VHH binders against p30636. Designs and how they scored, part 2

Target 1, 243 residues: p30636
Amino acid sequence: MSKKLKPFEILEDSCASVCIWLNGEPTAISNRAENLWNKAKYRVATDGAVNEILKRKSFVEWPHIICGDFDSINKQIDTKNAKVVHLPDQDYTDLSKSVQWCLEQKTLTSWEFENIVVLGGLNGRFDHTMSTLSSLIRFVDSQTPVIVLDSRNLVLAVPTGDSNLDVNLEMTTKMCGIIPIVQKETIVSSIGLKYEMENLALEFGKLISTSNEVTTSQVFLKSSSSLIFSIELENWVYKLDSL

## First folded at step 10 (VHH)

Design m1
Fold by OpenDDE, look of step 11:
Structure m1 (fold): chain B 243 residues (1-243), chain A 120 residues (1-120)
Amino acid sequence: as target 1 above (243 residues)
Amino acid sequence: EVQLVESGGGLVQPGRSLTLSCAASGFTFSSYYYGWYRQAPGKQRELVAAIYESGKLYADSVKGRFTISRDNAKNSIYLQMNSLRPEDTALYYCARYTEGSWTSSGFDYWGQGTQVTVSS
């Protein structure tokens, strides 16, 4: 059975999302990101993100949850009404721990949401970006999609097998990448791209499908291994988010 | 000396078929990937099809009509073009792939090209 992926639903007002604000570069948080944060059903901030949120207190809502190991949070910070969740496990990244905790809330509590939106995971330290991608792959088989976005990119993991990506063409430049990130043979076929792949092996150091283009609102992928899908967001979308 | 030599181009009517060939010499043929590009007058060069081992890539404009293949024993790449259209008119180039992406920068050697003209 084909996995239906609808990453652009996060931009719809009717969609209930968890939004995770990670540590990241301040410049990575655009108006779009602020809008997504403010409209999220559940706002989750890492301990390091709290400082950035405070700097933007006039523009962004306070988090419902503050989580992390609290090694970087200012001791003078008032958590206000936010629930503080201690995540001491050092074996996992802040993103992985946060995502896992959110998913557990669906089972253990009354939390209901359709997706997890991650802000700040693609900018700054490159090793952090790689950690973000690793976290996406970790949760690739989750029933709850995890979408990472910054000012320019929307990124998600695509599972092994057949997938159907719903793409909002109007909100993008159509420029996209199909990236073989896992250390397994990755044979890919596609429908809905400018450059269609037919049982094509993708591999770092050889060929990866970057600078491709989405040509239809429905993109079909068949892959022997998990992939990263990236698509470039259109700049004018910022104007829409300000409405 | 590395050489790629295209052949098989010509004038054909719409709906007809044509097969292009590219003969490679001067290097280990099996060690590389290959692609067909085309350039129409006044337009930019565009990737038509590429082959990596048994995997293939096609521009959406030719998908289902064109087939790329290779013969390692003959050091040759082929492009079978079916259901040709006037918009397929272009100079077709064979290219050797080096690394990176399917952009032109990923190819290091090019043939001189063979002209394909589709006209009534």
Scores: ipSAE 0.611, ipTM 0.860, lowest interface PAE 0.6, mean pLDDT 90
Fold by ESMFold2, look of step 11:
Structure m1 (fold): chain B 243 residues (1-243), chain A 120 residues (1-120)
Amino acid sequence: as target 1 above (243 residues)
Amino acid sequence: EVQLVESGGGLVQPGRSLTLSCAASGFTFSSYYYGWYRQAPGKQRELVAAIYESGKLYADSVKGRFTISRDNAKNSIYLQMNSLRPEDTALYYCARYTEGSWTSSGFDYWGQGTQVTVSS
């Protein structure tokens, strides 16, 4: 059964998204990320992100939800009308807890959304980037896709089996990576890449597929284990007055 | 001591086929992975195909037309090239791979190359 992956839908004006602002790294947030945050149907900030949101208050909307275990939140911060949600479980990362909480809101609060977009989590401490990738893999089979984005990267997990991935070529440099982060044998076949794979074993310390390139707007991937797919976003070199 | 020797190149008409061979010596053949690169005049050397145990990788420009294979008993790697086009004209190199990424120069030994020329 082929899974359809449409990660660039998060950039469409009519897409209903939850946007999670995961941490306060200033370099993680571009104008594109600010626009995604502002248009999101539900805005969820972790406690580590609140100070950065305050610094950008002229450009970004206030969160609907502020969540976390609140070790890093300044007690002098006005939460305004945001709901404060305590996520105390120390066995899971802030991202995993935030994603799980958002998914639960579909039944508990009747939230309606098509995807979860994560801002942050690819910058700052490197081990936190690894935790972000682990969380993507944990939720790879969710009916609601989870997509991480920063100024240069769009990153998602690809499930075991067959997947068809839609790529908006003009929004990317086309440079991509197929990363075998799962601790299981990872055998990959592909259609739509500059370097096509036929039952190719990928493994850190041996062979990984970095600096590959998408050649078409539809990429087929078959894998024996879940993968991380990354693609580099294009910087805008032209302005459109009506946009 | 370590040696990779390509053969099987030549002049051929468009639409025809050639098989390139690479004979390896001076090391344990089955311990390594292999690839074919090509270089046209004035261009950079580019990866054509690679073979890793049972898995294969192809440049999209040759997939469906070229097939890489290896024979551990004969210490040889092959590139079957079908439906040849003038743009396939190049010097073809056999290369040995140990680890890394094909884009990070993971190949450590190269042959002298065999010329393939596709023209009328």
Scores: ipSAE 0.371, ipTM 0.767, lowest interface PAE 3.2, mean pLDDT 85

Design m6
Fold by OpenDDE, look of step 11:
Structure m6 (fold): chain B 243 residues (1-243), chain A 120 residues (1-120)
Amino acid sequence: as target 1 above (243 residues)
Amino acid sequence: EVQLVESGGGLVQPGRSLTLSCAASGFTFSSYYYGWYRQAPGKQRELVAAIYERGKLYADSVKGRFTISRDNAKNSIYLQMNSLRPEDTALYYCARYTTGSWTSSGFDYWGQGTQVTVSS
């Protein structure tokens, strides 16, 4: 069966999301990201993100959860009403630990949400970006979609096999990438792109599907391995501010 | 000298088929990837199809109608064009790729082109 992926549902008001604010570059957090954070059913901040949130206290809601190893949090910071969750496992990235913890809340508590939105993680230190992508791949088979976005990009993992991606064309520039990131043979076929792939082997150092374009609101992918899908977001906020 | 020579173009009616050929010479044919481009009057050159080590690429406008293939023994690539449409009218170019890209920067040589005209 084809897996239906609806990454743009996070922009719908009816969608219940967990929003994770990661450590990252302040410039990566756009007005769109702030809006997503503020409307999220559950707001989860890493310890390093707390400082940034404080700087933006006039614009963003306080987190429900603060999690991490607390090596970077200012000891003087009042956590206010946030629940502090210690995640000491150093074998996994902050994102992975946070995502895992959130998913566990679905089973252990009454948490109900449809997706996990990650703010940040694509900017700043390149190794952190790679860690973000690794985390996406880790949870690619999860029943709960994990979507990472910054000011310009929406990124998610696509599982092996058949996938159907819903794309909001109005919210994007249509520019996209299909990226083979796992260390396995990645043979891809597509429907709904400007450049359609037919059993095409994608591989770093050879051929990857960057600078492709989505042409329809439905993109079908068949892949022998997990992929990263990236699409460029239209900067509507900027347009509105310029009016 | 590196050469790519296209052939097979012509005037055809809509719905008909045409096969383009490209003969390569002057280099090791099997060491490269290949594609077909086309340029219609007043439009930019666009990728039609590409054939790589494993797999093929098609413009969405030709997917299902066109088929790219290669014959290493003949140092040739082909473009089978079925169900031709007036909008397929263009000068078609054979291209050699040296990089792992299907963008316009990915090729280093192309032929002189062969004209395909689809008209009633």
Scores: ipSAE 0.710, ipTM 0.900, lowest interface PAE 0.5, mean pLDDT 91
Fold by ESMFold2, look of step 11:
Structure m6 (fold): chain B 243 residues (1-243), chain A 120 residues (1-120)
Amino acid sequence: as target 1 above (243 residues)
Amino acid sequence: EVQLVESGGGLVQPGRSLTLSCAASGFTFSSYYYGWYRQAPGKQRELVAAIYERGKLYADSVKGRFTISRDNAKNSIYLQMNSLRPEDTALYYCARYTTGSWTSSGFDYWGQGTQVTVSS
C-alpha cells in the first residue's frame, strides 16, 4: 500500500499546523515563513529563536510556547505571555524534543493539528542542519508529518516502502533532491522525475540524486530505506516584482 | 590510452529500433560506471541513461523505450533504442565516470559520438 504525502498542505490557509521556530537566521526567514508562523494554530519557539522573533514584532506573532533546556541559570529570555516549557533531556536535540512534546499535546491537552512545520532548521551552523535531517528521519513514521521550510526549500522525510508525494508544481521551481542519509542500503525507484531511478543504489560518496526535477504533480518513490526529499520553492517576491 | 568508441547509429524510420554500442579500452572496464548522453543541434548535451554498480537511471523522455546494459566480458556498454521518434534525433555519446551525481563533473572521458537520425 502506498503512503500518501501532502507536504504542500502546510501552505494552505485551511491547514491547522504547529509551527516550530528553531534557530533561524533572519535572512532565511521569508514572507512565506512569516505568514506560516502567523497563521499557525500553535506557535512554538525554541529559546534560541526568541530574540529574533522579538526583533520582528512588527511582522510576526509572539509564540504561544517557548521551550528549551535553559541550561544557563543566568540566561535572560523575555518570554512575555508565552508558556515556558522545560525540555531538559540531554540525549536529544532541541528540535527532536520540541517535535516530541508537540505530538504529546494531541493527547495531553487536546491540541488539534495536521502537521508540524519547522523554521530555521536549514541554516546557520551546518551540523545543526544535519541534526534537523536526523530529526526528520526519526519522525518519518509519525501520523503527523514534519516538514522543514525556509525561503527556498521545502524538506521532508519519505518512509521506507512505496510513497506517493503530491507536489504543487506552481509553487516550486521543480528542482529536487532525493538524499539517502540513513545508514542502511538505500535502493530507489521513481516515477515523475526528469531522471527516473530504476532500483538505483544511492549512497554518499558514490551516488546521490541531486539536481533532479519533478515532472508531474504526483511523484512515486519506492525505497528500501527512509529518504530525505527536498524541493526548491518559487520565490513569490521575485514573481511579484516581475509583474 | 583511454578510449570509448560508439557505433550503431544511423538513419531509421519512426517506430523502428537501433542498438548503440560503446567499446571501451585502455582501462579496467569493471571499475567504472557508464552513461549515454545525446545532443541535438543547438541544444545542450543531456543524459539519456546511466548504468551504475546497482541499478539504472533513465531520462523520463526515454523510460520504457530505451534500455542501457553492460557486458564486462566484452568491455562494452549498450543502448537498446526501441520505438524511436523524431525527437530522439541527436549525436549519442558514451561516457565513463567513477562516482558522483549525474549532474556533476563526475564524467571524465567521452566518446566522439554516433549520429542517430529518425525521420519519415
Scores: ipSAE 0.414, ipTM 0.790, lowest interface PAE 2.7, mean pLDDT 85

## First folded at step 11 (VHH)

Design n4
Fold by ESMFold2, look of step 13:
Structure n4 (fold): chain B 243 residues (1-243), chain A 120 residues (1-120)
Amino acid sequence: as target 1 above (243 residues)
Amino acid sequence: EVQLVESGGGLVQPGRSLTLSCAASGFTFSSYYYGWYRQAPGKQRELVAAIYEKGKLYADSVRGRFTISRDNAKNSIYLQMNSLRPEDTALYYCARYTTGSWTSSGFDYWGQGTQVTVSS
């Protein structure tokens, strides 16, 4: 059966999301990201992100949860009314632990949410960016989608098999990439792209699909392994053509 | 010396078909990826189709009308063009890729091109 992917639902006012704020370069957080954070049903900050949130306290809501191994918050910080959650397992990254913890809250505390949105995971130290991509692949089969977003990019993992991806064309430049980051040959077929693939072998270090372009609001992907899909967001533009 | 030689272009009426050929020499043919590009006067060169082993890629504008293929025994790449339109008028190039993206610097050799003109 085809899996339906609706990553742009995170931008709808009716969508209940968890928003996870990771440590990252401050300039990557845009008004769109701040709005997503503020409207999120559950706001989760990793310990590395707390200082950046403090700098923005005039227009960014305080987290509901502060989590991590506390290397960045071992000094006295005012956690205010946020719950502090210690995630000490050194075998997993901060993002992977945070996502896993949030998913557990659906059972343990009856949290209700439709998506997990991640901020701050695509910039700063490059090895942390690679860790973000690894975490996306790790959770690709979760019932709850994980979407990473910054000022220019929306990024998600696409599972093995058939997927139908909904794209809000108005919010994008349509420029997209299909990246075979799993360490093996990945056979891909597509419908809804400027350059359509028909059983094309992609492999990191051989052939990847960059500078492709979505041509429809529904994109079909068939893949023999998990993929990273990225799409470029419009820069700060609201639709004004109706004026 | 690496050579890619295109042939099979010509003048045809709209709705007709042509088959382009690209003969490769001077290297081990089976080790590479190949593509067909086209360039109309005053326009940028654009990718039309590409092939790697049995996998294929097509520009949306030609999918369903054009078919790329290769014959490793004859060191040749083909582009079957059906239902030709005036907008398909261009100089068509065969290209060899080493690595990268179809829009990147991964290709390293180009043929001289063969002209396709679709007009009454």
Scores: ipSAE 0.394, ipTM 0.782, lowest interface PAE 3.3, mean pLDDT 85
Fold by OpenDDE, look of step 13:
Structure n4 (fold): chain B 243 residues (1-243), chain A 120 residues (1-120)
Amino acid sequence: as target 1 above (243 residues)
Amino acid sequence: EVQLVESGGGLVQPGRSLTLSCAASGFTFSSYYYGWYRQAPGKQRELVAAIYEKGKLYADSVRGRFTISRDNAKNSIYLQMNSLRPEDTALYYCARYTTGSWTSSGFDYWGQGTQVTVSS
């Protein structure tokens, strides 16, 4: 069975989302991101994000949850009414720990949400970007989609096998990439791209599908391994801010 | 000297088929990948199909109609074009792939081209 991926549902008002604010470059958090944050059913800030949220306090709602190892939080910062969750495991990134914790809330508590939206994690330190991608791959088989956004990109992991991606073409420039990120042979076939792949081996150092283009609202991918899908968002500051 | 020589073009009616050939010489044929490009008058050159170590790539406009293949014994690349359309009219180029992108920057040698005209 083909897995249905609907990353753009996060922009629908009827969709209940967890929004995770990661530490990152301030410029990565656009007005669009602020709107997603403010509309999220559950707002989760990593300890590194708290400072940025404070700087934007006039524009963004306070988080429901602050989580992390708290190494970067000034002890003098008032957490206000947020629930503080300590995640001490150093074997995983803040993002992966946060995502895991959120997923656990679905099973352990009354939390109900359809997806996890991650703000930040794609800008600034490049190793942090790679960490973000690694975290996406970790949860690639989750029943809850994890979508990472910044001001320019929407990124998610695509699992092994058959996938059907719903793409909102109006919200994108249609420019996209299919990236073989795992250390396994990645043979890919596609339908719905400008450059269609037929059992094509993608590999770093050889051939990867960057600067491709989505041509339909439905993109079909068949892959022998997990991969990363990235699509460029349209800079419709006004249209997206109204969502 | 590296050479790529295309052949097989011509005038055909819509719905007909053509097979283009590209003969390579002057280098180790099996060591490279290959593609077909086309350029219509007044339009930019575009990738039609490519064949790599494992797998193939097709422009969405030709997917299901065109097939790229290679024969290492003959140092040749082929493009089988079925169900031809007027919009397929163009000068078709064979190209040798090195590294890089899907665009022309990934190719280092080109043939002179063979004209394909699809008209009723």
Scores: ipSAE 0.786, ipTM 0.918, lowest interface PAE 0.4, mean pLDDT 91

## First folded at step 13 (VHH)

Design o3
Fold by OpenDDE, look of step 16:
Structure o3 (fold): chain B 243 residues (1-243), chain A 120 residues (1-120)
Amino acid sequence: as target 1 above (243 residues)
Amino acid sequence: EVQLVESGGGLVQPGRSLTLSCAASGFTFSSYYYGWYRQAPGKQRELVAAIYEKGKLYADSVRGRFTISRDNAKNSIYLQMNSLRPEDTALYYCARYTTGSWVSSGFDYWGQGTQVTVSS
């Protein structure tokens, strides 16, 4: 069975989404991201993100949840009405722990949501970027989609087997990448890309599909292993800000 | 003082049934969720069953054989264990899960455990 992935539809309406605000570069969080955050059913901030949220208090809603190990949060920060969730496990990244916690709420509590949108995590410290990608792969088989978004990129994990990606071409530059990030043989076939793949072995140090281009609103991927799909977003936010 | 006290453990033969009980005190019982864990010698503690707002969760190894339930009037949690197997031998713990407090970190209180031994 082909898995249908609709990241752009998910991002168009966040009313059924959990948004996770990650600590990182301020520029990673665009006005678009703020809007998604404000409309999200559940707003989850990592402890380090609270400072940035406070700076943007005039533009963004306060989080429902503040989570993390709280090593980086100013102890003087008033958490206000937010529920504080301590996630002490150091074996996993803040993102991974946060995602896991959110997923658990679907089972443990009355939380109902359809997807998780992670804001940030793709810029700044490169090791953090890699952690983000690792987290995506960790949850690739989740029934709840996890999408990572910053001001320039939309990134998600694609599971093994057949996948169908819906792409909003108007929201993107069409520039994309298909990245074999797992340490397994990754044979890929595609439909809907400028540089199509037919049973092509992708491998770091050899051939990877970067600087590819989406040519249709429907992209089909067949892969022997999980992979990362990245697409560049059109910089509409900068255009709007200049008005 | 928050207390969870397990009972009902013992030595049983394979194929037999056993019911564990957990009595809670020192807090508002209905405000929390609960689970059963077990730890066999030399193994890590593992979730056996949990009862949450949305339903019940079971480990794959016990699904169909074990049933978790709660009685709010008695401030008690139960684990009905049927078709017991030698691999079910472990110390069984009752655990409380907090969901509505200012600070939440999952399971926060545990009992002392009750020993279940399945042997022919």
Scores: ipSAE 0.000, ipTM 0.209, lowest interface PAE 15.6, mean pLDDT 88
Fold by ESMFold2, look of step 16:
Formats: structure tokens, C-alpha cells, sequence
Structure o3 (fold): chain B 243 residues (1-243), chain A 120 residues (1-120)
């Protein structure tokens, strides 16, 4: 059965999203990301993100939820009107716990949302970036898509089997990567890329698909294992500063 | 000495077919991966097809029309080119890969090329 992936829906005004502000460097959060945060139906900040949100109080809305294990915050934080949720499980990352908690709210508190958008997690400590990718793979089969976004990147997991991916070409540079991060044989076929794969084995240390390019607004991917798909976003503000 | 020798180019009418061959010598053929690149006048060299241990890769401009294959017993790589168009006119090169990305990195040797011209 073909899975429909519509990651650019997070940018639509009508889309009901949970936005998770994960720990990250301030320079990774763009105006686009701040707008996504502000319009999100539910805003969830991890405990490590609260200080950065407070620094940006003129531009970003306060979280609805502040969550974490709170060992990283030794001083009292003014949570204002946000609900504080303690997620003490040390066996999972902050992102995995936050995503899992949000999914549980569909049943426990009747939250209604169409996707989870993650801000941060692609910068700072590199091992945290690897952990973010691991979490994307963990939730790849969720009915609710998880999409990570920063100023230059939109990243999601693509499940095993057939997937059709909708791409808003004008919002991207079209440069993309198809990354075989799962430790299983990964055989990929594609339609809609500049360099199309036909039953191509991808493996770190041998061949991976970087610097490929999306050529259509509908990309077909067939894979024997879950993949990470990344695409570079246009950043018009960044381009003006570079002139 | 490492050699890749392309052959099979020529002049052909639009809509017709050609088969390019690449004969390899001076190294263990089965230890490598191979591709075909082309360069039209005034353009950069571009990948048209590659063949790896498992699977193949095609430029979107040739998918469905071109087929890459290899024969380890004959130390040869082939490019079957069907439904040729004037924009396929180029010098076609055989290339040897070891690892990496397929676009412009990962290959470490290429041949002298064979000319394909598609014209009425």
C-alpha cells in the first residue's frame, strides 16, 4: 500500500500542528520556524528550550506545555501560564519522549492535530542530530507525521515500501538527500529525481544519495528499509544578506 | 595499464537506436562500478547512467530510453540507447567508480569517449 507524504502541509495556515521546540542553537531558528511555532495549535517546549523562547518573547508565543525531566534546569523558571509536564524516563531522548507524550494526548486529552513539527535537533551537538534522526525512524509508521525543520532543512522519515512525497518546489532549492540510516539492507527505486534509482543498494561507506535533486512536485520512493529524506529550503532573507 | 575504451558511437536519425560498449583492461573488472557520462558542446559533463553491485541509476532525461548493463566475463559495460533525440548528441564517456556519490564524485578513471550525433 502506498503511503502519502505531504510534509509541506505544515506551512499551510489551515493545518493543525503540534510544534515541539527542542533544544537547539538560536541561529538554527528562522522566521519561517517562528511563524510555524506561533500558528501551531499546540506549542510544546522542552525544558532546555525555555530560555531561548524567553529571549525571543517579542517574536514568539509562549508555550502551552513545558516538558522534560527538569534536571537540566537547576533554577526556578517562570513558566507563566504553561502547563508543566514531567517526563522522567531516562531510557528515551527528549524528542522521543515529547513526541510520544503528544501522541498520547489524542486519546488522553482529546488533542486533535495532523502533524508534529520539530524545531531544533539538527544543530549543536552532532550526536543530538543523530538522535533526532533515530527518533524520526522510531515514529516512521505513526499515523501522525513527524517533520523536523530549521532555516535550511526539512527532514522526515520515509517508511519501508512505496511512498508518494509531495514537494512544494518553489519553497526549496530542490537539492535533496536519500539517506540509508537504518542498519538493514536498503534497496531504493525512485521517480521524480534528477538521478533516479532503480533497485539501488544504498549503504554508508559505499553509496548514499546526496546532492540529488527533486524534478517534480510528486516524488515516488520505494524502499526495503526506512529512509531519511532531506530537502534544502529556500531562504530569501539569507540570500539578500549574501549579496 | 588501466584502460577504458568506448565504441559504438555514430550518426543516427532521431527515433533510432545505438548500443555503446566500453571495454575495460588493466584491473580487476568485477571490483568496480561503472557509469556513462556525456558532454555536449558548451555543456558540463553529465551522468546519464550508472550500474552498481545492486541496482542502476539513470538521469531523468534518459530514463525509460537508455539501459545500462555490464558483462563481467567480457570486462565490458554497455549503454543501449533507444528513441534517440537531437539533445542526446554528445561525446559519451565510460567511467569507473569506487565509492561515493554518483554525480561528479566517486569515479576515479574515465575513457576517451565515443561521439553520438542524432540528426536528420
Amino acid sequence: as target 1 above (243 residues)
Amino acid sequence: EVQLVESGGGLVQPGRSLTLSCAASGFTFSSYYYGWYRQAPGKQRELVAAIYEKGKLYADSVRGRFTISRDNAKNSIYLQMNSLRPEDTALYYCARYTTGSWVSSGFDYWGQGTQVTVSS
Scores: ipSAE 0.458, ipTM 0.801, lowest interface PAE 2.4, mean pLDDT 85
Fold by OpenDDE, look of step 14:
Structure o3 (fold): chain B 243 residues (1-243), chain A 120 residues (1-120)
Amino acid sequence: as target 1 above (243 residues)
Amino acid sequence: EVQLVESGGGLVQPGRSLTLSCAASGFTFSSYYYGWYRQAPGKQRELVAAIYEKGKLYADSVRGRFTISRDNAKNSIYLQMNSLRPEDTALYYCARYTTGSWVSSGFDYWGQGTQVTVSS
């Protein structure tokens, strides 16, 4: 069966989301991101994000959860009423650990949410960007979608097999990429793109589907391996939020 | 000398079929990938189809109607165009490139083009 992916549901008021704020470039956090954060049912900040949140205290709500290994957090930081969760596992990234913890809350506690929105993680240090992508792939088969968003991009992992992506065309420039990030043969077919792929092998060093364009609100993908899908967000939304 | 020579264009009625051919010479044919582009009057050149080592690429406007293929023995690329529409009217170009991207800048040689006109 085709997996239905609705990354743009995060923008709906009725959608209950966990929002994870990662450390990163301040520019990654747009007004849109702030709004998403403030509206989130559960706000989770990594230890590295706390300083940025404090700087933006006039505009953003305080997190419900602060989590991480606390290697980067100032020991003197007042966590206020946030629950501090220590995630000491060094084998995984802060994002992966945070996502995993959130998913566990859904299973073990009364947490109810439809998706996880990750703010940041795509800018700044390139190795951090790669880490973010790796984390997306880790959870690609999760029943809970994980969407990474910054000021310009919406990014998610697409699982192996058949997927149907719901795309809000009005909120994007339609510019997109289908990226074979895993180290397996990646044969892709598509419907709903400007450049349609027919059993096309995507591979770094040969051919990847960048600078593609979504042409419909429904994009169908068939892939032999997990993919990264990226779409560019329209700037007008940001402009409107700044008014 | 590197050459790409298109043929097979012409005037056809809507709904009809046409097959374009591109004959390559002057280089190792198997070392490259190929594509068809088209340019209508007053419009930008656009990718129609591309053929790679494994898989094919089509513009959404021609998917299901057009088929790109290659014959290494004949050093040729083909574009089978079925169910032609007036909007398919354009000058069609054959192009080659090595690897990396299907963007027009990725192609390094082009033919002179063959005119396809679809009109009732």
Scores: ipSAE 0.566, ipTM 0.858, lowest interface PAE 0.7, mean pLDDT 90
Fold by ESMFold2, look of step 13:
Formats: C-alpha cells, structure tokens, sequence
Structure o3 (fold): chain B 243 residues (1-243), chain A 120 residues (1-120)
C-alpha cells in the first residue's frame, strides 16, 4: 500500500534513464549533470536547449531527439542526426509534452528506461520553475518516476498516501523541504526527518516545511495530497565547473 | 505587555519525568501558535516541539518521549518530558509563533526560560 521512491538511483552508473535537457539558466547544469546526459539511454533536448549544448566547454553527446514547435526547430536549429519531434499542443508546457511523449515511447517504440531525469527547470525565470513543479505534480502517479536535477537540487513529487523515500545520505547535505503546492490543506506525518510532523496541516501561503533535514536513509511520508520534496545535494555530486 | 512565563524546571535523575508549563498573558492566546525551544551551554537554541491549529511538530531527538499540549481556557502550553536523559539538560523556552509560521522563522516572542538538569 506504500509507494516506494528511489530518486537517488538516477545518480548510479547502472540506471537506465531518459534525460530531458530544458532550455534554462546555463549555469544550472553541472559536470555531473553532463555525465548523466552523456550516459543516458535516451537524450531529449527541448526548445532552445540545443544552442546551450553547442556552447558547452566540455564534451556533451548530441541529443537523440530534439522537440519543440515546428517553426522554432526548422528556422533556428541545426539538428544534425537527431530525430525532430513536433509537439505543438498549446494546452501543455514544453516539459509536460516532452515527458508525455517519452512515456508513449515505451509502448509505441518499445523504449526501455527506469526514470525520466529533467536537467534544469528550477533556475532562471521563476514562472518556468512553477511550470516545472506543475509538471511534476501532473505526473506524480506515473509508473515511471520523473525527477528534476538542477543546480544543487534533486526534486520530485510525492503522491497522496504513504510513501517511503530512499535517500543516499552520502550524496546530500540532508537539507530538505516538503512543500504543499497543491492548493488545499495537506495533512502530513513523517518519520526520518530532523523535525517530525504529526498530522501537521501544511498549505501554501500558510505553513510549509523548509530547512528540514533527513536523518535516515529511509524517509516515510504520509500525506493527504501530493507534495513537492526537495533535497540539497553535496557539492561533490553536482559541482559546477568554472565559467 | 506580552508575557510568557515558564515553570516546572528542576533537577531530576535520568529516566524520570518533568512537566513544563508556560503561562501566557497580555494578548489573545488562541490567535497564536507555540513552541518549546532549548539551549544547552555553548550550543545554539534548538526547537524541541511546536503545536499548531492542526498537528504538532517534534525534534527527532525527543519524538516519542516528549509531548506538547495547549489549554486555551488556561492560556497555557505544556511540555511533558518522559524518559529524561542527561543530554536533555538545557534552559527551556516557551515561544509564541505568528499564525502559519515554520520552525526557522516567524516566532516573535519567548520567555525567560526554565532550567532542566538531568543528572545522577
């Protein structure tokens, strides 16, 4: 009855992932994130991200897929050997469309992967950060986890009900946040945090959990609505190169 | 004048219990939320427990041993401390939170403190 969440698996060499590179703040992508990109089983670049990939000082593999609207791709980007996918739906963000398209590839083209990792999306324009969080909530019940790795953050959505999170304590400063971004009162109980919640009502605009800390590699959360969980990575895990 | 007055501290042997009380005056008690903090010599003040309109929050070091409660009719907050250990020795403060505040921000007043010493 409990959902098992293993977000740190994306940082292990044996994990097969789809990696989505968003057009965002250039300094949000570290050498560690570049390594994840290069080792990803499938690489997807969204609108505008190709130009940032071309500007990187270190070696980054070319995307397998470049996606965006038709006019932007055809007129602005040398796609080389990448497959171009037109995702014009105006009801959804570029991230949401990209994630949905990747999930469809499991059935349509028999892609095999364990996670979707999103590089970027938590820096730069703030409204894009909100869009990233909205997309995480949209896909919270997906069979394939969606995890954002941006700058010093690892961020995912936690579903309603009971969840057990595996945390690699060596890869994190342990500083974490539990954010009730769904617009309603969210009752939370926890085990494995420095500040344990006991049926505590959280609600955006009222009470949110910031500056909490994980204290064990197994964190239990019980929640009456979906949550955003964020955790800060150690410097050695994501260190940015000198610019 | 806003007043929070702690009481109930003392010297106690390991394994024993104490109940701390905090009497509030000079403001509308039910409009606020409350917490207990402690400070050992040479250490930073740390949150022990907090009580909100719905739910409670505990430091993991006291979870299962300490219980926070409030009584709006008596304008009082309590901390029941069971299974006391020497490392619980500290000056304990009652603090008032503005509504909807989290542990690291938002409290605007605390009392003088009451000393708890756990020693053989």
Amino acid sequence: as target 1 above (243 residues)
Amino acid sequence: EVQLVESGGGLVQPGRSLTLSCAASGFTFSSYYYGWYRQAPGKQRELVAAIYEKGKLYADSVRGRFTISRDNAKNSIYLQMNSLRPEDTALYYCARYTTGSWVSSGFDYWGQGTQVTVSS
Scores: ipSAE 0.603, ipTM 0.850, lowest interface PAE 1.5, mean pLDDT 84

